# VHH binders against p91247: the designs that were tried, part 38

Target 1, 277 residues: p91247
Amino acid sequence: MAVDMIVEPKWVVQNFGNIRILDASWTFKPKADVAEYKAKYYNKFGVGMNELKNPEYLAEHINGAAHFNFDIAYYPSEDERFTLYTPEEFSSYVKRLGVFNGDHLVIYGRGKDGGMAAASRAYWTFRYYGYTTVSVLNGGIEAFKLAQGVVQSDSKAEGIRCKDAIHFPIGEVCAAKGFKKKTDCDQAFAAKGIKVGDTVVISCGIGLSASAICLAAARSGIVAKLYNGGVHELAYKAPQHLNMRVTLLLHAITVLRCTYIHFTFLYAIVIKIERIV
Short names: E, the ipSAE of ESMFold2; O, the ipSAE of OpenDDE; V2, 0.75 times the mean of E and O plus 0.25 times the DockQ between their complexes.

## First folded at step 13 (VHH; framework vhh_rezetamig_d1)

Design z8 (at its last look DockQ between E and O 0.21; V2 from the best seeds 0.00; counts 0 for: pae E 6.9 > 2, grease 25 > 24.2, SAP .702 > .668, placed apart)
Fold by OpenDDE, look of step 23:
Structure z8 (fold): chain B 277 residues (1-277), chain A 130 residues (1-130)
Amino acid sequence: as target 1 above (277 residues)
Amino acid sequence: QLQLQESGPGLVKPSETLSLTCTVSGGSISSGSYYWGWIRQPPGKGLEWIGWIYYSGSTYYNPSLENRVTISVDTSKNQFSLKLSSVTAADTAVYYCAAEPELVKTYEELAKLISGYDSRGQGTLVTVSS
């Protein structure tokens, strides 16, 4: 059954009993030690769910919503911040969230840009694993509250720039209240030379902004591919494609385990795929 | 690994409807993890995008072909199809069905994509002739 990728708060309120809501709220934290995480939390979802709780989610979330926790749903690896589990492993986690086959998942976030980055990241994750009835709640929990939904209790990172990529700020497709209108997004894409039918790969630091942009692009009829490895993996595997200064900063951050409290990438890089016969 | 195979008539008369089917193996269309669609290459010309169908049922067509193109999915057969109406000699081409993933998981996949690799069939020549 065809579902809208982006749903409005009023719709969610109206269909509250017929959907499975997931909170994708995530607070930025430094990448965990790979070995330590593997020992403590890898594929140990029960342990993760008990020990890795999100204070914002606990303070307030949509009624009945389970927390799709990025610190649990993914695991850190040498090359990626959010490495994807196998389908079987992921399924095990999803079951713990109370998601059943056939559920219409509605995913929301909070904070900057209405939480669209995190919500969209989760969206694409579920899509990757074959879930077909998935939507993002436009505007996140705040928009939901304004729509009279019921809730319950339980520095700005300068983006990484690639040498020959289109820089696309998330602000072009998102605002404080969530996604901009499709028409506005269409215009934003067009302004960057991106049109319907184009195939683009979108990447950012840790995959959040890129996810939102991907979702917006998809809504606009652009064939958008999310690069899961993000700029971190690119920096490692192909540093020649990145601005050297940015690459060095990334390495420094990775090596120095620098605790940047609020390092959020504000833009993604867009790579147009040119297929030449 | 996804495998795509085009099938259909290799000869179509002018003004008739070109009809092709893509059979997908190694994955399910219903999973919705891909854009499914068609591209073509006329003789002596570059690749031309025809259109995509998304898991939601949304279709996106080349504006130049939009009024003549219909792409549909049959999940029960794990197939999707192309119909191009009112064909002319200009529609003579090798037609490819293709799948574009929504997620590029690894750098290796990205590298392949950048290098020109895509998930498409072997192609089928369709000639428009009387």
Scores: ipSAE 0.111, ipTM 0.620, lowest interface PAE 1.8, mean pLDDT 83
Fold by ESMFold2, look of step 13:
Structure z8 (fold): chain B 277 residues (1-277), chain A 130 residues (1-130)
Amino acid sequence: as target 1 above (277 residues)
Amino acid sequence: QLQLQESGPGLVKPSETLSLTCTVSGGSISSGSYYWGWIRQPPGKGLEWIGWIYYSGSTYYNPSLENRVTISVDTSKNQFSLKLSSVTAADTAVYYCAAEPELVKTYEELAKLISGYDSRGQGTLVTVSS
């Protein structure tokens, strides 16, 4: 089934996790010097992402949204402010944002027009490159918040979120002959910042390590939930929901298939869940 | 679809016991793989967990409330309950019952959970006053 061009905030809340979200926020500024931009940023997307940050995005954005930054996604040329890259170059940029083929992409903006102009520009750009499973969020981040959607801050993050996923070796709760004593496991969880009454989601590649850690966690008074899909699926489908260090580790392990199986069996990740206030 | 509904008095006098019941429909407490629990939100503050009970009867309480809290299950009525003794004005809050599944089967379920959406009832305001 084809996707709608425009989606409503309530739909986005209900379909969170089935979609990839991009923040298209852009702050007006004069065109950059063409020669300087070419020397520093042209087709150097990692450099641009490190140096051309948007303060409004960093301060607040829809949970899990990556920034589709107009100052990076396009380049200035003599005749154009926002010159389009080749499809191959553009693909290189959006992969860094966690956009992969088959994802339903939802783009939003912010501001007094609900960010519709910026979001629509980004939508057009994806369509131009042949990416057709793309929609614009009607009313932008403001309407999303009115529909009680969850937002986050990269510059003011408190507590543990998806980006703070905890690496948890099975050896923290198991010894050679079985589970460690409850008090040892209590200490292992506490050392990782996981306390009685916390809600956590625990995952690994095939679910074996995660299952054991879930049992130990439940014994320790932690509300433990097992994710059966595995961290490989998360790293592939939704890197924006994982800590970047964990994502890079899993991609490296995926190349070494035997090592990935070993890692998955012996280790899991733990994601603390904070309830909406 | 699992549904949770809180019931109980909205007004409790100081030093008395706050008693709430959560009625579960669309599923069975004894056949589900859920943690069943209570959460509260005092006015102008964040959520505070009270405690949870596994279908087996094992309970875990917030240490700050442990001496005053009892959570129990009545499987024949498909209900679980909260009793909080010796209440004061500090116990005024919106009280929610909650169900936390042990298994997250799909990425879509995980994404909602990571985003902070939980499986709680609509909440009931309990005011402690004389």
Scores: ipSAE 0.070, ipTM 0.612, lowest interface PAE 5.6, mean pLDDT 78
ESMFold2 (binder alone), look of step 13: mean pLDDT 80; pTM 0.813
OpenDDE, look of step 13: ipSAE 0.039; ipTM 0.512
ESMFold2, look of step 23: ipSAE 0.023; ipTM 0.529
ESMFold2 (binder alone), look of step 23: mean pLDDT 79; pTM 0.811

## First folded at step 14 (VHH; framework vhh_rezetamig_d1)

Design k1 (at its last look DockQ between E and O 0.14; V2 from the best seeds 0.00; counts 0 for: pae E 14.2 > 2, grease 25.6 > 24.2, SAP .673 > .668, placed apart)
Fold by ESMFold2, look of step 14:
Structure k1 (fold): chain B 277 residues (1-277), chain A 129 residues (1-129)
Amino acid sequence: as target 1 above (277 residues)
Amino acid sequence: QLQLQESGPGLVKPSETLSLTCTVSGGSISSGSYYWGWIRQPPGKGLEWIGHIYYSGSTYYNPSLENRVTISVDTSKNQFSLKLSSVTAADTAVYYCAAEPELITYEELAKLISGYDYRGQGTLVTVSS
């Protein structure tokens, strides 16, 4: 399927969770010693990913973005700083980033040029290998942040969220020994007005508390939907996508702003849906 | 926009099998965007989730009913179905089919909390002699 070569920050926000985002940030550094690189990292992508970290990526990146690291994706040779791997070797690397054929890739960078040089280099690299469902995020992470820094969003959802959210501590369904008995959890859900057969949306900032509450709800016969698409949901509903990190954290912050102080490992929010789905 | 319509007999004899079909229009079951579920509401009681099916055939059932429930899908006809065996008067209820989004985006969440309903109109099934 043909995709736009350049996409705008608003489009990326709107399509979050249906695209695969790569951070192509690269910080200038001298070319590594060719022999030393070959001994330690050449075609050893797991080792490179573990040892060749980019501090700017680690400090901040678009949620769910894997790092397409130029110091790993290419190798230095005597003649070139960034020598291309064979297609088979490159495929091995990008599979470790969660990139599979058919995904719509969106690549971004950072810096004074909005990361356009780095993102374009990565874009060209994918096209060189025949991967054509790829786009560049216009203006990089800086433009993306500016679009999210605007105090405008779908305000009707925010107002409804504040009034309709049920705060649910993880301690209502868990104790030191693990999950509480089903009857205790049934009572905890009922005390919050949540009955067997109800549909609820469960959300928290990083998905861990929400995942536990979702499992307890399923045992209690409650239809629970995990808002942020955490690892549990992927493993349960779409295991073929397990290596794909899909997160709604950015969207959850913008939609659930009034409840963000409740996103801890100890709490989740639950929204009871009076209608079914 | 998705539309779901239940069909099947409104009267079932005790010990027989209740069988309902849900026809989906305005979207494709094979798209993978939804789980396809069944829910019921006995007279004077709350809603009870029965189970759901993914287009691949994977199912999950309410543990209270799982030994009597079979949910199936026919992607070529864009339909999914419910069979509930060995029915009694306690199974008299309004039965609904529903689309359950696989991934809750902020758009889908906003629709859900604003009252958007991916449920069919419902069909009363009475179990009696």
Scores: ipSAE 0.000, ipTM 0.152, lowest interface PAE 14.2, mean pLDDT 72
Fold by OpenDDE, look of step 14:
Structure k1 (fold): chain B 277 residues (1-277), chain A 129 residues (1-129)
Amino acid sequence: as target 1 above (277 residues)
Amino acid sequence: QLQLQESGPGLVKPSETLSLTCTVSGGSISSGSYYWGWIRQPPGKGLEWIGHIYYSGSTYYNPSLENRVTISVDTSKNQFSLKLSSVTAADTAVYYCAAEPELITYEELAKLISGYDYRGQGTLVTVSS
């Protein structure tokens, strides 16, 4: 049965007993050592769940919400920050979260942009694995709290550009309270020359902001494809698609092998696939 | 791997409704992470996106065709369909059904950049009296 991609706090309150809530809170940290992670946590979800805790989630979360922890739900690889497990492996993790087939998943985040980046990343992840009853709580935990009684504010920064790519700030589709109205998003896309019927690939540093923009685009009827690996992967595998300035900066960071410093949580790149338009 | 196959009449009279079906194999529409869409290419013209249906059942159409287009899904048959009403000669085209992935890897991106298409072989529909 069809569910809305984005649900409002009031709706969540009204349907609280009939949904499975997931907290997608994630705090940025450098990429873990691939070998160490593989040894300690890869497909060892029980160990990960015990050792890799999120302080924000522990401090406060929606009642009954399980933590969809990005440090566990994905694994680092040579090329990607958030490498996707096999369906079987992922299923094992999801089961540990208390998610069952047929559950309507409502995913929320917190912080900047109402946590829409992280929530949306989780949304697309579940979609990837074939889940069809998944929604994002608009505005995140703060909006939920306000729907029950509490308030917070938002800011903008500059990001990585690819050749012939459209620079698209997450702030165009999200604000402090979560996703902007569809009409506002439509206008934002239109201002960048993106419209219904276009096919676009959207990416950012590690795939978070891009996730939110993709969700907004999908809601607006744009065929939006989320690039999982992010610009970091692209910089490594296909630097020719990036401008030289960005490439140099990324290479300097890559040579330091250990610290994927995500400089721009606020921007995504949008690649329009013109041949299909 | 997903396989898409268009089917329907190759000839439609003016003012009638064009009806096409896309049969999906190698995967399920109900469990897939795809946009299910239709594209057409008139003779001598570029590709035109007609519309798509999302897993939620939401449909999105090209504004130029919105009033005449209906896209639907039959999950029981693992098919999705296109109806275009009040056709004219301008609707003569090769029609393609497409399954566009929502999330892509580097390998898939490389394919896209190289010109890879997530669509069927296409079917010619001619509008003629």
Scores: ipSAE 0.491, ipTM 0.819, lowest interface PAE 0.9, mean pLDDT 85
ESMFold2 (binder alone), look of step 14: mean pLDDT 82; pTM 0.827

Design k2 (at its last look DockQ between E and O 0.17; V2 from the best seeds 0.00; counts 0 for: pae E 10.3 > 2, grease 26 > 24.2, SAP .715 > .668, placed apart)
Fold by ESMFold2, look of step 14:
Structure k2 (fold): chain B 277 residues (1-277), chain A 129 residues (1-129)
Amino acid sequence: as target 1 above (277 residues)
Amino acid sequence: QLQLQESGPGLVKPSETLSLTCTVSGGSISSGSYYWGWIRQPPGKGLEWIGWIYYSGSTYYNPSLENRVTISVDTSKNQFSLKLSSVTAADTAVYYCAAEPELITYEELAKLISGYDYRGQGTLVTVSS
């Protein structure tokens, strides 16, 4: 079955958890020296992704979007600026972006005319390789932001999908006599959308609540990872992994310094990691 | 640097037991720093977790498989193993062994969200004939 070739920002916001988003931003620059590019970057996608970074993408992109970088996805040849790789080589590149068979891809650009030229080039490239479940986001990142879509900043993204942070009070797994029974904790995790076999990262203000929640999660068969730095460090180093509600909570904790501070540290945040393969 | 390698038969007859071993190098299972486990990808499907084991021997299995799955650890050989009994064609998949840290620093979190994982290269197991 076909997907729409163009999708609207409101639709993307509403379907955010069910699509894979690529930023196709490209900054004009002269064609690279063909021999030099071949020696350094040709079919060396990891090297290219590490060295050929786009500052506009790094500064701001749609939350969770990987960068489909024209300086990596294509190579310069004597006769072409953007020469196509073999299907096998291209597949290797897009897998590094977290794109796998069956995903509904949504591609966007930025800047003049909503970045539609760059997004459309990337769209056509995917169709050339037979990837037909692909759409272009109408109006690019600018229109997405006007529709109140969430954007982030990071140094590099490999396209791992992270769910929004979940507020998780320690009282969901503990009572006056210690940990609740395993079956009660299983239900508490399930009520938050966390099930057996899920991988989660758990953090709180000083690490005490998160430690107890990690132990309960491990007993329930959840692959729980305790973030050693706490939510303040996480908010400082990686705010893009915290949702608006968690950001407001951290702001309130910073402003409200009274006996309530201890009760606020009885909450943890839980970030569910979805592995896309 | 932690490395994982699957080994075992690539072909298993229906109703028999699928048996795989994961050999760990560049780190120790006995250190207690990791969850050790198995994941599979059936043809045309996404990843499906099978189960996890801690170095202490505590296990957690996917409920859909738990009556047929045993995961064990041999710390002296730095290996862990999967046994899946009574297999059918539905158990045909690429099987991966995996390791996940229990406690992560910011650097380890950054690696995780950048797509790095401690997973073997995978081995196809076909249930046929």
Scores: ipSAE 0.005, ipTM 0.368, lowest interface PAE 10.3, mean pLDDT 76
Fold by OpenDDE, look of step 14:
Structure k2 (fold): chain B 277 residues (1-277), chain A 129 residues (1-129)
Amino acid sequence: as target 1 above (277 residues)
Amino acid sequence: QLQLQESGPGLVKPSETLSLTCTVSGGSISSGSYYWGWIRQPPGKGLEWIGWIYYSGSTYYNPSLENRVTISVDTSKNQFSLKLSSVTAADTAVYYCAAEPELITYEELAKLISGYDYRGQGTLVTVSS
């Protein structure tokens, strides 16, 4: 059955017993040491689930929600912040979350933009692994609470310029309460010269903001391809696709990984694939 | 590896409906994370987007063709189809079915930049009386 990509809090309340809720809350942190992580946590999901807990999730989450923990669901590699496990490995993790075949997954986040970046990242991850009944809770945990009674606030910034790329702030498609209306998103895309039927590659620092923008784009009929590795990988493997000034800045900031990631949460780069349009 | 193959008549009369089918192998439409779609290239012209469909059946069409285009998916046969009604000579083109991944890695991006895509070989459809 076709499910909506984005569902509202009221809908979630009404269908609470018929869905599997996942909390995609993630606290920003530098990339873990690759060798250490591989030794301790790679494909050792039981160990990860016991040792890598999220304080926000523990403090408060939707009743019955399992934590889809980015520190466990992905692994760091030399090239990527969130490297994807094999389908078999990922399935092992998902089973531990209590997800069964055929479940309608509803994923939510928290914080800025209603947690849409993290929720959307999880959404696309499940899509990647072939899950077809997946939705994002619009507005995250705060919206859910308000649908039961509570309120949030947000701010905007600009960063990395990619050669021949369109800079697209997440704030164009998301606000404090989650995703903006489709019509508002359509207008935002149109203002950047992106239209229905276009094929675009969307990327950001580590793939979070880009995920939300991709979801909004998909809802608007834009063929959006989420680039998994983020601009970090591009800066390292394909600096020619970035302007020289940005490349130099990225290399300097790569040493200051925390600052780099902070800026990348606010915007994505969009690359049109002109040959297909 | 994902393979796409177009099938259908190569000749259609004016005012009739053009019908094509894309058979997908090496992957499942129902479990895949792809946009499935059709594009065409008229003789001497560039590529033109026709439309896309999700596994769910959600469709998006080129506004210039929207009133004449229907794209459908048959997950049981692992196929998706194109119907273009009221055809004219302007609809003569090589038609391609294509798949676009929703999530890509660096290797896939590199391939994409180099011109690689998941597309059929194409089929020429001529509109003639």
Scores: ipSAE 0.377, ipTM 0.750, lowest interface PAE 1.0, mean pLDDT 85
ESMFold2 (binder alone), look of step 14: mean pLDDT 80; pTM 0.818

Design k3 (at its last look DockQ between E and O 0.23; V2 from the best seeds 0.00; counts 0 for: pae E 8.0 > 2, grease 27.2 > 24.2, SAP .729 > .668)
Fold by OpenDDE, look of step 14:
Structure k3 (fold): chain B 277 residues (1-277), chain A 129 residues (1-129)
Amino acid sequence: as target 1 above (277 residues)
Amino acid sequence: QLQLQESGPGLVKPSETLSLTCTVSGGSISSGSYYWGWIRQPPGKGLEWIGHIYYSGSTYYNPSLENRVTISVDTSKNQFSLKLSSVTAADTAVYYCAAESYLITYEELAKLISGYDYRGQGTLVTVSS
């Protein structure tokens, strides 16, 4: 059955017994050492689930929600922050979350933009692995509470610029309460010259904000592709696609083997594929 | 590996409906991992996106063609189809069915820059009386 990509809190309340809820809360932290992670946690989901806890999730989550933990659901590699497991490996993890075939997954987040970035990242991840009945809870845990009685607010900042890329702030499609109306998103895309019929690649620092923008684009009928590796990978593998300032900054960071500087989750880059008129 | 193949008549009369089918192999439409789309290239012109369909059946069309286009999926046959009504000479083109990934890696991006994720060989449809 076709499910809505984005569901409202009221709907979730009404269907609470018929859905599987996943908490996609993730707190930013530096990229783990690749070798250490491989030794301790790679494909060792039981160990990860025991040792890699999220304080926010533990403090509060929707009743019955399992934690889709980005520190476990993905693994760090030399090139990517959130490298995707094989389908078999991922399936093993998902089973541990208590997800069964045919479950309608409802994924939520928290914090800025109603947690839509993280929730959307999880959404696209499940879609990547072939899960079809997946939705994002609009507005995240806070919206859910309010639908039962609680409120929060948001702020804007600038990030990495790519050559010939369209800069697209997540705030254009998300607000404190989650995703904006489709019509507002349509207008936002149109203002940037993005329309139905375009194919776009969307990326950000580590792939979170881009996920939300990608979901909004998909809802609007735009063929949107989420770039998994983020701008950091591009900086390493294809610096020619980045402006010199950003390239230098990222190279400096790479050379220093510094942890992924959290470039502000505040906007993504959209690359329009020019081959389609 | 995912493979797509277009099929349908190569000749359509003006005012009639163009009908094409894309047969998918090496993967399931029901997986929900791709946009399933149609693209065309008129002679001497660039590629034009016609529309796409999700596994759920939700469709999105190029606004320039929206009133004439219908895309559908047959999961039982692992196919999706294009119907374009009221055709004119302007609809003469090579038509391609395509599958577009939602989530892509660097390698896939490189491939995308050089071409499509997955696309058929294309089929020429000529509109002529």
Scores: ipSAE 0.108, ipTM 0.596, lowest interface PAE 1.4, mean pLDDT 82
Fold by ESMFold2, look of step 14:
Structure k3 (fold): chain B 277 residues (1-277), chain A 129 residues (1-129)
Amino acid sequence: as target 1 above (277 residues)
Amino acid sequence: QLQLQESGPGLVKPSETLSLTCTVSGGSISSGSYYWGWIRQPPGKGLEWIGHIYYSGSTYYNPSLENRVTISVDTSKNQFSLKLSSVTAADTAVYYCAAESYLITYEELAKLISGYDYRGQGTLVTVSS
């Protein structure tokens, strides 16, 4: 489906849960040495993301936005500062940012021009690779904040990184007569990639499904922790631990002051805790 | 503030039993608020959960180790312990004791995020002749 090339801050706030947001902030600096960059960062996106950080993004960005970093998304060559990767290489990078086919991507920048130059550069880069469901946020993070959009800092994220939240229906561990046998529940957890000794945080809208799943998990030897605040509070306070689509949806409901929408009483969100060492 | 301290031999011979004790201070092991657990990290590898015990005696062990592991609690000394039998060089690791909670607030989740989970400082146990 066709999307507007430029979207307004109020629209982004209203549609927060149904879009994928990228911060395209870039600060001018001298071109990197071509040979050094090639040896250390070329087509090594994980290394680049770990080592090439932007202080403005870390200090403040739109809630849930990943950083589309020009020092990673492109590579320097003898003739160009921002040489384009192959489509396959670029796809590998943007998947690490949580961008998948079919997402409505919204790109923003910051600064005196509302970040329109940087956001537009990123916009045209996505168009070059055939990604057409992409928009620029008019006025950048500054205008987004004036429209009362939610922003965050990454200072609290250090030490633990989560992949995606796991959807876990209560029917995996319960039946009409109560809890299933331990061996059936062991298999249900294993099928979701949750193993004995894993630490998990479990949440749902009102805590009933999550409580039962926690009890079954504890019986199966999983270190299960029940989050007392519910999925809405978790998505608001720690969105980096949830799937981006779930995070954006929950925040859009909150920001638009819509009725809180509970997941059914039949399932919970399970977050596997992995230490960053 | 709850604090945990590991103690025990740093060197264990192959085929013998590794034995460690965790002393809990700043709180009671019988409070019912925590599971009392053991975790280890072999050199150059990630953390591996060994098992835990509730103060009433109920234990849960990592299946890969369960035939060799015993975790026990001594409420009178405010301590819990680990015994791992028939050790090999693969059991060389830094061993941590930990207090684990099952109902958490956002503040406790923030502590987990920062790596603060009421863990001891860890003790290296080397298995060698």
Scores: ipSAE 0.013, ipTM 0.400, lowest interface PAE 8.0, mean pLDDT 76
ESMFold2 (binder alone), look of step 14: mean pLDDT 80; pTM 0.821

